# Miniprotein binders against q56419, part 288

Target 1, 326 residues: q56419
Amino acid sequence: MEGRTLEEVQEEVFKRHGVLVPKKELEDLAKALEEAGLLLTEKVEARLKEEEEKLKRERPMRLAGLSYPEGEREARAFLEAFRASYPGEGEEARVLLMPHLEPSRVPEVYGAALAALEKTPPPERIYLVGVAHRPLKEKAAALPVPFQTPFGPALPDLPALQALDALLPFELFNTPLAFREEHSLELPLFFLKGRFPEARVLPLLVARRSPELGEALKVVLRDFPGLLVLAVDLSHVGPRFGDTPLTRTLAEEARRRDLGFLERLAEGEPEAALAFLGANPTRIDGVEVVASLLPLLRERKGKVLAHRLDLEAPTLSAVGAGTLVL
Key: E = the ipSAE of ESMFold2; O = the ipSAE of OpenDDE; V2 = 0.75 times the mean of E and O plus 0.25 times the DockQ between their complexes.

## First folded at step 19 (miniprotein)

Design oe10 (at its last look DockQ between E and O 0.93; V2 from the best seeds 0.86)
Fold by ESMFold2, look of step 19:
Structure oe10 (fold): chain B 326 residues (1-326), chain A 84 residues (1-84)
Amino acid sequence: as target 1 above (326 residues)
Amino acid sequence: GSEDLEEELEQAIEEAEELAEQVEEHEEAGRVDEAIEAYYRLAKELARISELARRLGDEELFERAWREAIKAYDRARELLEETK
């Protein structure tokens, strides 16, 4: 009955089928459809509330058996294979940029992250900052619960999370359902938990740039030292992302932008890295995280360990991934 | 628009004043856990005041409220470290 009167519907039915349906029967049908819609809405809402309550206790694995093995022994072998995919040596990281792209697509990029972790003293905690793929109620969010992994639960650093929340102008614990399927945390966490099984985690998502998050983290990291991880991907180009089919020219542009961005970050120049991208025509998805964390990236020099612009042959598209240590 | 932000700012300032009174009471009474919680809540309200001030274009209040947020946070941290 959206935008039509019952009499208009009645007239249309008569014109097309030769049957005059009394207005009351149409009213009864409309009411029944509205009631059925209310029941569906109630069931969906009840299910979402149930899922939300579960997420207040723990975040289960969603990608075990799909992106990485579920069993611990097989998961350890998986890590070893990924480390072996990177032929180089790592560097110690105080800040690590690593991808959240499907691991099998960029094995040496994840391998480079593992190589960096080999050189990094075990931290008490890891500030894991991913990219929200579902809307958040605020610019950023956290979920202060254990995240399950094949290596056991990654326990939250509750004191550090509470301290961070205390310095934000919004409630940090604001959108539990956004974490339910968030691969930008789960995929990097698999590798981080495998290497640092005793580290606690601050699982953070950024939806929109939040300078206040970076300023708050600067204070919190002073009191709660740890490893800062930017779990972000780089360029997204090709038809899946609204471009023409991937050409050599578009791929070269995407690679140039990815590397130019990473190199400027490696020089301790995050504002210059953002300015280099301009309107971000290749859709580097790390921009909102970097823009949030400027106080933590300024003057911090480092090295780009790996990069790949990975082709998606079925979609004639590509996604960039990199590993940067600062 | 800015009228709504000004109303929010007034509310946040009132909340911060109430919290400041609570921290004084808790500290004087030796209620350390309550003082820590109140200092964290005070830091959060001051961070809200800072952000609202920024959106209203009041740069002086923006910077001052942020410094006061850090001070309240630091006090909570000092109390937590003293009780370890």
Scores: ipSAE 0.860, ipTM 0.956, lowest interface PAE 0.5, mean pLDDT 92
Fold by OpenDDE base, look of step 19:
Structure oe10 (fold): chain B 326 residues (1-326), chain A 84 residues (1-84)
Amino acid sequence: as target 1 above (326 residues)
Amino acid sequence: GSEDLEEELEQAIEEAEELAEQVEEHEEAGRVDEAIEAYYRLAKELARISELARRLGDEELFERAWREAIKAYDRARELLEETK
């Protein structure tokens, strides 16, 4: 490593490729490189290039056998169990806000999403908008390839993706490596593909608020109608996120912000929802997505179907999740 | 800075003008697929002009360029429908 730290290499890779390589992967790679006598940077670049070339063809499952079953039969049983965890009935969705948190943490919230999907006519396409937990080169990105699921590949809607790109002031097809491990798309897509096997998908990530995305999508949706899905989590509180351990007061504040956000969205007032959060002290994950999609959320009335603030006991931290239909 | 954005805006305008000429040439020649592609590219450059104008505080150009981007997009869609 010619005297460079792993952090410096991580920063350099990020600057060059727009990808934040996890420190653990860099450590494993550094160990392998020490054994091979190769420069860490060259091998990292070669590996990233190989992964990028693979992503030109398909996005493989990363969480199969971990977050959800790999086998189709087991995956169907998984969907049924999650649906059963929500005792209510759903409503028809034109817009669905659902979580991307580990499904086992908030089963009834995913169950509520499945309940809504049961009342929703099968869409021709799904606009799946997730949160970029890794940096993007642009404010938003898409990956125009099949996403693997236990139910078969989720095929991209290439004509609709091309139409969307034509109306954006930046290159939509950027930072393919950001999609490689992005759970904000993979987890919701499992549920969506399981319910709508024939729907094409537009897998989108938002890193920063892009009002241009909402305006472009508004035009595209005229010609390419479909279900809009916001795959977002809500509050992130506790030590993992820089707070004190979860207290009753902190949990009540997180719930208040989550519900106040969702309720204002349900009233068709997305600007009021954003304004209600202010500086977002409980770190609602979906803020940049909602801010990007304002033109599509305005004046749409709906219903909050589920909410949970889930405790991660080992870290005394909590994450909010919700399901909203518009 | 603002000077860099102005230069980018000028370049984007020039590129949009070139694409507009290419669209006309393709349509006149009956090259429908090439015309569709050129219209989508034109829409993208007009969208870029719109965003650059917004960043520079030119609200009139921002709105105008966006309207023209939609027109170019709509023309591409019309041609695509005619080919089906």
Scores: ipSAE 0.824, ipTM 0.943, lowest interface PAE 0.5, mean pLDDT 91
ESMFold2 (binder alone), look of step 19: mean pLDDT 87; pTM 0.850

Design oe11 (at its last look DockQ between E and O 0.95; V2 from the best seeds 0.87)
Fold by ESMFold2, look of step 19:
Structure oe11 (fold): chain B 326 residues (1-326), chain A 84 residues (1-84)
Amino acid sequence: as target 1 above (326 residues)
Amino acid sequence: GSEDLEEELEQAIEEAEELAEQVEEHEEAGRVDEAIEAYYRLAKELARISEAARRLGDEELFRRAWREAIKAYDRARELLEETK
C-alpha cells in the first residue's frame, strides 16, 4: 500500500481476482492496519521504558541455570571444576584478556583465567570491558548498578564510574537496555566475582572503537587502581558468520590469526596486533576493545596462557577463545 | 559539516566558561560539594571541546583542551580527598 494510490490497489485486485472492492473499504482497512501498528508500537515502547527503569536499580542474572549454576554452593564447585580443567600455572595479571564464549565450550580457557587470578593480588575494583551485542547510543557505555551473581551482587564502583564519565566527550550511562542480555559481561563476571568477591566493578561495553575511552581510563586508573579485564572472543568463522562451511584451511587461518594477535599483544605491541589482522578477515571480536584501550596496552609484556578454536559442528562454524595476561 | 561542528565547539566553550564561573563562586563560598560537581561537569565540557577540536583539525586546541580537562578533573579529585 505504501507508495501506491488506493485506486491502483483497487485496480490490481480487480485485475487479479475479478472483484471490485469499494474505495471506502480499502481506506478503512488501511486505517485499521495503521492504528494497530501504532498501538503495538506504543506497547513495545512502554515495555522497553519499564525494563529500562528496572535496569536503573540492578542488573539481574539472565544465564543462571543455563550457563552456570544459580546456587552459591554449586557455583563455587563450578569454579573449582573449571580451574581443574587447566592443569597449568597462571601468572599475575595487571591486564587479563579472557573470553565471553559459553564456558562449557572452552573450559580450559576459563580455567587459565582462574589460574591467573589465583596469582593476582585482590584488586579494589575490576574494569570489566565487554563487547556490545546490542546498539549503544555512543561508542561505549556503562551501567552503574549492582550486577546480580550467585555469589551476591557485584557492586559498582560509583566514584570511579563518575570520574570516568567526567572525562568522556559523550554520555556514558545512556544505554541501560544494552546491558539487559549482555553475556560478554555476565559470563566473565561470574568467574571474577567468584574469585574476588569484595572487588567493585566498572561494567563497560564497547560498540565502536573509542580512543577517548582509553585516554580517560588511563587517567582514572591512576587514581582508582584495579584489574583491567578485556572480555572478548577471537575469530568467528564459518556459515553462521557469513563464510562458506568451515574447512581445514579456514580453521588453520583462524587459529593463526588468533595466536598472532595474542602474541603481539603479549609483546606489548597492540598497534602491531591490530595491523597483523588487517581487514580482520576472521572477525576477531576483540579488535574494537583493543583499539579503544591502546594507551593501557602499550609496552605491557605478558603471556598467552591458553587458546582454543571451538568447533560448532551443527553450524559448521568455529569461535576462538584465549587467555592472555599482561 | 564543519560549520555545525564549529557551532558545537562554540557552544561547548560557552558552557565551559559558565562552569568555570560556577566553580570559582562555589570555592569562594566554601560550597565544596557543589564545586566538586561543577569541576566534573567542567572536565566533561573540556573533553567535548577537545574532541570537537580534533575533528576540526585544530591540534593546538585539541591538546590544550584535554590538558585543561585533566586539570579540572584533578581539582575535583583534590577537593574530594580534602573532605575525607
Scores: ipSAE 0.839, ipTM 0.948, lowest interface PAE 0.6, mean pLDDT 91
Fold by OpenDDE base, look of step 19:
Structure oe11 (fold): chain B 326 residues (1-326), chain A 84 residues (1-84)
Amino acid sequence: as target 1 above (326 residues)
Amino acid sequence: GSEDLEEELEQAIEEAEELAEQVEEHEEAGRVDEAIEAYYRLAKELARISEAARRLGDEELFRRAWREAIKAYDRARELLEETK
């Protein structure tokens, strides 16, 4: 690191590779490099290249043993417990909006998703659309490899992914490293694979609104029917997100926005849902996903099954989560 | 800028024209797998034309190119079904 800060190296890696390497990983790497006499950038690049080569074969679990059990038996018990946390019945879903928040924070919201899946005939494929919490080279991306789960690998639908790529004005198969640690796919996929073990998956990330994605998917869904899953969180409020500590007023506003968004989606009015948010002052996570999928959400009526605004007490912050079926 | 978008549009048009010729050659020769691949590539270039046209404000080209992209895609799908 000939005079460069860790922040400068992080920025350079981000500019070159589209990956934000956590500062802690850079610190550990810097320490390892000081011991090895290597330049931080070269070793980071070599490690990223190795990880990228691994991602050509499979996406390993990152949250097994942390967010969900690694073992299949324990994972099945986990699913049953989450289903039990929601006392209601589900409805058949053609589109499922569900959270990607840490499951332990909003068990009944995931339970509602499981209840909907119980009423849903097993799909041949699942279009799983998550939120990119890391930059993508394009507006959206896919990773056409098996995703590991406690229930075995979730296999990609390569023919449907190829068909989707053919109708996009950008390369769909971009930024594989963005999938490495993306929890917005891993967490919902646990629940989906646990319920539909034979379903193929199209793992998609959205970084920015892509109306082209919705139009392309509308065509692809004609020939490759399946369940559409929007893995999105709702409001993000409090100090972690630049607000004051959670107050009654702030919580009421977050709930109002979350529910107002979900209700308009349930009415089949996704444009009205987006318009209702305006500048999105409570930072609803799923806005770019919904904006990308408008053609698939229009005129579909459904039901809000669950909602929660969950307090993260250590930061006095809160995140909204919801389950919607269409 | 607008110049970069015009250049992207021109390049995508040239690539689409080349792919259209390749598709015809592959179909005439009975190279079905190559024709399918070429049709998917053609659909992609037509989608690029469509997006570039949209960004340039050419609504007619935007809509036309998108319709042609779907046709190329549909032809690839038809050929794939015939091979099963």
Scores: ipSAE 0.857, ipTM 0.953, lowest interface PAE 0.4, mean pLDDT 91
ESMFold2 (binder alone), look of step 19: mean pLDDT 85; pTM 0.842

Design oe12 (at its last look DockQ between E and O 0.91; V2 from the best seeds 0.87)
Fold by ESMFold2, look of step 19:
Structure oe12 (fold): chain B 326 residues (1-326), chain A 84 residues (1-84)
Amino acid sequence: as target 1 above (326 residues)
Amino acid sequence: GSEDLEEELEQAIEEAEELAEQVEEHEEAGRVDEAIEAYYRLAKELARISELARRLGDEELFRRAWEEAIKAYDRARELLEKTK
């Protein structure tokens, strides 16, 4: 009944079905629908509250059996298969950029990340920075709980998280439900936990660029050294993302944008990387994370190990993924 | 408008001043754990002052408040190391 009068509904029913429903019956129906909607809303809110309370204790696997194996033995074999998908050698990473796209779509890109991790001394902790796909109450958030993996729980670095929260102008622990289904943390974490089983984790999400996060992290990393991981995807092009169907020209532009962005980051020039994207016409996923972390990326040189622009044939769209070590 | 930000800034400054008094009290009383917690809260309020100052275009206060936030944070870290 939103935007319509009861008389308009009555007339429409009569036009379509030849039956004149008395106004009182329509009023009674509208009230019943409102009451049923309120009860459904209350039930949904109760479920979400319950889930939120559970997320204050742990974050369970959501993609086991879908994106990676649930059993530990199979999960280890899965890691080795992904490493084998990248025949090259990695390089030591102090900062790693890796995707969060479905692993089976870009196996060699995840393989390149594993190759880099092989050359990387096991860190005491990992600063895992993903992209929020659900709204956050603030520009960024963390969830200070164990994240379950097939390799056991990835334990939070509570002292480092509390130190980080103390340097932010907002509550860092602000949106537990945003982590419930957040694959930008879960998918990279599978690979990271598999290679660094003893590392603790700072699971962070960025929704909107937060320069204060980068400045705070610069201070926290001084006292709590670790591996910084940008868990981001690159170009998103095609009808799924608001373009015409993928053409060779659009795909070539997306690749050019992806590689130009990564190459400028590899030169230690994150501001130039952002400027290269301008209005971000191919919707590179990582811009808000990079814009937040500028102090940690400046003057840090490295190498692009892998890139793929992966076709989504059913949607005539594509998503870019890359591996960068700094 | 900016009047709301000015009011928020005034509130943040008042809270930071109260916290600064609390850290002095806790340190003088030998309440180390309370002092650490109060220093972390003070750092957070100073970071909030810094961000509000940035939004208001007060670059001097933005820089100074951030510097003070780091000092409060560093004091908390020093106290934590002493209790090891």
Scores: ipSAE 0.869, ipTM 0.958, lowest interface PAE 0.5, mean pLDDT 92
Fold by OpenDDE base, look of step 19:
Structure oe12 (fold): chain B 326 residues (1-326), chain A 84 residues (1-84)
Amino acid sequence: as target 1 above (326 residues)
Amino acid sequence: GSEDLEEELEQAIEEAEELAEQVEEHEEAGRVDEAIEAYYRLAKELARISELARRLGDEELFRRAWEEAIKAYDRARELLEKTK
């Protein structure tokens, strides 16, 4: 490594490729490179280039066999079990806010999303807007390739993606490597593809608020109608996120913020929802997505179907999840 | 800085003008597919002009460029529908 630290290599790779390589992967690679006598940077770059070339063809499943079953039959049983975990009925969705948290943590919240989808006519296309947990070169990005699922590939709507790109002041098709491991798309897509097997998908990531995205999508949706899905989590509190261990007071504050956010969205007041959060001290994940999609959320009334603040006991931390229909 | 944004804006305007000429040439020649592509590129440059104008505080250009971006987009869509 010519005297460079793993952190310096990570930063350099990030600056060059817009990808944050996990330190553990860099450590494993460094060991492999020490054995091979190769420079870490060259091998990392070669591997990233290979992965990027693969992503030109398809996005493979990363969480199959971990977060959801790989086999189609088992995957269908999984969907039915999740639907059964929500005792209520859904409503027709034009906009669906749903979580991207590990499904096993909040089964009834995903169940509520499935209940809404049961009342929703099969869309021609799904605009799936996730959260970028890795840096993007631009404020938002899309990956115009098939996403693998246990139900077959989710095919991109290339004409609609092209139309969207034409109305954005930046290159929409950026940072393909950010999609490789992004669970905010993969997990919701499992449920969506399972219910709407014939729907095309526009897989979108938001890293930071892009009002331009909302205005562009408003125009595109006129010509390319579809279901809008916001795949976002809510509050993130506790030691994993820099807080003290979860207390009753902290949990009550997280719930208050989550519900207050969702309720204002359900009233068709997305600006009021954002204003209600202020500095977002409980770190609601979906803020940048909502801020990007304001033109599509305004004046749409709906209903909160489910909410949960789920405790991660090993870290005494909690994450909020919700399902909202508009 | 602001000077860099002004230079980027000037370049984007020049590129949009070139694309507008290309669109006309393609339409006159009956090159429909090329015209559609050029209109989408023009829409993108106009969207870029709009964002640059916003960042520079030119609200009039911001609005006007966005309206023109939608027109270019709409023209591309119209041509696409005729080819089906």
Scores: ipSAE 0.854, ipTM 0.952, lowest interface PAE 0.4, mean pLDDT 91
ESMFold2 (binder alone), look of step 19: mean pLDDT 86; pTM 0.851
ESMFold2, look of step 20: ipSAE 0.864; ipTM 0.956
ESMFold2 (binder alone), look of step 20: mean pLDDT 86; pTM 0.851
OpenDDE base, look of step 20: ipSAE 0.854; ipTM 0.952

Design oe13 (at its last fold request DockQ between E and O 0.95; V2 from the best seeds 0.87)
Fold by ESMFold2, fold request of step 21:
Structure oe13 (fold): chain B 326 residues (1-326), chain A 84 residues (1-84)
Amino acid sequence: as target 1 above (326 residues)
Amino acid sequence: GSEDLEEELEQAIEEAEELAEQVEEHEEAGRVDEAIEAYYRLAKELARISELARRLGDEELFRRAWEEAIKAYDRARELMEETK
């Protein structure tokens, strides 16, 4: 019935099965299928509206018991174990790049982030910038509500969020549902809230590069100083991401691209870091965030503390993660 | 197309002019909270003008509108700090 007349469908059924179905029965079937599809669509839309209304009040934990412990005592022990996975020392961060990949896959990379936080004076607020994995109505978005964690709610910095919104050419509070299952905020936030329990948060997502966001944040950070966190992963290579099966050559290239990107960021050269990637053949997922935040990254020198290209044996694929302090 | 962007820019300029009048009225009347809100809304519309100008290739308006957005924002911040 997809772009065919009922008579054509009737003829095809007859040719294929030797049965001539009356035109009226085909018409009745088509109507019934359309009505059932409309009812199913309405039910899904009603449920999404309910979820959206809930997200206007708070963002609940979605990964407790899966990626990190649900209970506070166990969560604190979890943080200690991750810190111990990185035997080195950190440095004070004004800007921190850290992953959002499943923590158990890259424990020393998260441990390096904790080491940096140990050297960082408790900030009044954290600008947490993740990568939108669901479409946004605009280039970027925020959700100005408490985010639940095992350490209590991470409270939004409403004055700073309102100030940021006032300097953007689009509505910042635009896509609540995109936050519902967004792990690029939830996973880093677990570590950040555990270390800085009193800090307020600006939970931000970037879907597409937004130079406007970086220029606005430059102004807002002047009046609302805090810790800037880029919660991003690096290379994504292998069949899960559209490549042929992972080869040693592809893995070596991904590692080289990851480290070259981080190294140039550490030199205070974010434009050079982006140019080094070219067409981004290994799909470093941090590029849209970095491209948005250029004014905040230029001439800020620092250090790469950790990196891992983590292999996914079942999918013959790999994902890179790193920790950078600026 | 660029005709749609030009129409959008004209609308944004008209809205910014209306907001500038509202700010003046609120400040003259001593309605500080309303003035703060109007300044934030003015800053946002000026940021919108700046982005539309950039997309149209008007680099001078792009820079000037952004500078004006920051000025409106700064004025809102000054009023907020004065009323703490």
Scores: ipSAE 0.871, ipTM 0.958, lowest interface PAE 0.5, mean pLDDT 91
Fold by OpenDDE base, look of step 19:
Structure oe13 (fold): chain B 326 residues (1-326), chain A 84 residues (1-84)
Amino acid sequence: as target 1 above (326 residues)
Amino acid sequence: GSEDLEEELEQAIEEAEELAEQVEEHEEAGRVDEAIEAYYRLAKELARISELARRLGDEELFRRAWEEAIKAYDRARELMEETK
């Protein structure tokens, strides 16, 4: 490493490739490189380039066998079990807000999303907008390749993606490596593909608020109608996120913010929803996505179908999840 | 700084003008696929002009460039429908 720290290498890779390589992966790679006598940077770059070339063809499953079953039959049983976990009925969705949290943590919230999808006519395409948990080169990005699922590949809508790119002031097709491990798309896509096997998908990530994305999508949706899906989580509280261990007071505040956010969205007032959060002290995950999609959320009335604040007991932390139909 | 944004804006305007000429040439020649591509590129440059104008505080250019971006996009879509 020519005297460089792992942090310096991580920063350099991020600056060059727009990818934050986990420190553990860098450590494992550094060990392998010490054994091989290769410069860490060169091997990291070569590996990243190989992964990027693979992502030109398809996005493979990363969470199959972990978060959901790999086999189609088992995957269908999984969907049915999740649907069964929500005792209510859904409503037709034009916009669906749903979680991207580990499904086993909030089964009834995913069940509510499935209930809404049962009442939704099969869309020709799904605009799936997730949260970038890794840095992007631009405010938002898309990956125009098939996403693998247990139900077969989710095929991209290339014409609609091209139309969207034409109306953005930045290159939409950026940072492909950010999609490699992004669960905010993979987890919702499992449920969506399972219900709408023939729908094409526009897999989108938002890293920071892009009002331009909402305005561009508003135009594109005129010519390329489809279901808009916001794959977002809500509050993140507790030690994992820099707070004290979860208390009744902290949980009540997280729930208040989550529900207050969702209710204002359900009233068709997305600006009021954002304003209600202020500095977002409970770290609602979906803020940048909602802020990017304001033109598509305005004046749309809907219903909150489910909400849960789920405790991660080992860390005494909690994450909010919700399902909203508009 | 602001000077860099002004330079980027000037370059984007020049590129949009070149693309507008290319669109006309392709349409006149009956090169529909090339015209569609050029219109999408023009729409993108106009969208970039719009965002640069916004960042510079030119609200008139911001609005006008976005309206022209939509027109270029719409023309591309019309040509696509005619070829089906």
Scores: ipSAE 0.857, ipTM 0.954, lowest interface PAE 0.4, mean pLDDT 91
ESMFold2, look of step 19: ipSAE 0.870; ipTM 0.958
ESMFold2 (binder alone), look of step 19: mean pLDDT 86; pTM 0.848
ESMFold2, look of step 20: ipSAE 0.867; ipTM 0.958
ESMFold2 (binder alone), look of step 20: mean pLDDT 86; pTM 0.847
OpenDDE base, look of step 20: ipSAE 0.853; ipTM 0.953
ESMFold2, fold request of step 21: ipSAE 0.860, 0.852; ipTM 0.956, 0.953
ESMFold2 (binder alone), fold request of step 21: mean pLDDT 86, 86, 86; pTM 0.846, 0.847, 0.849
OpenDDE base, fold request of step 21: ipSAE 0.823, 0.826, 0.824; ipTM 0.943, 0.944, 0.943

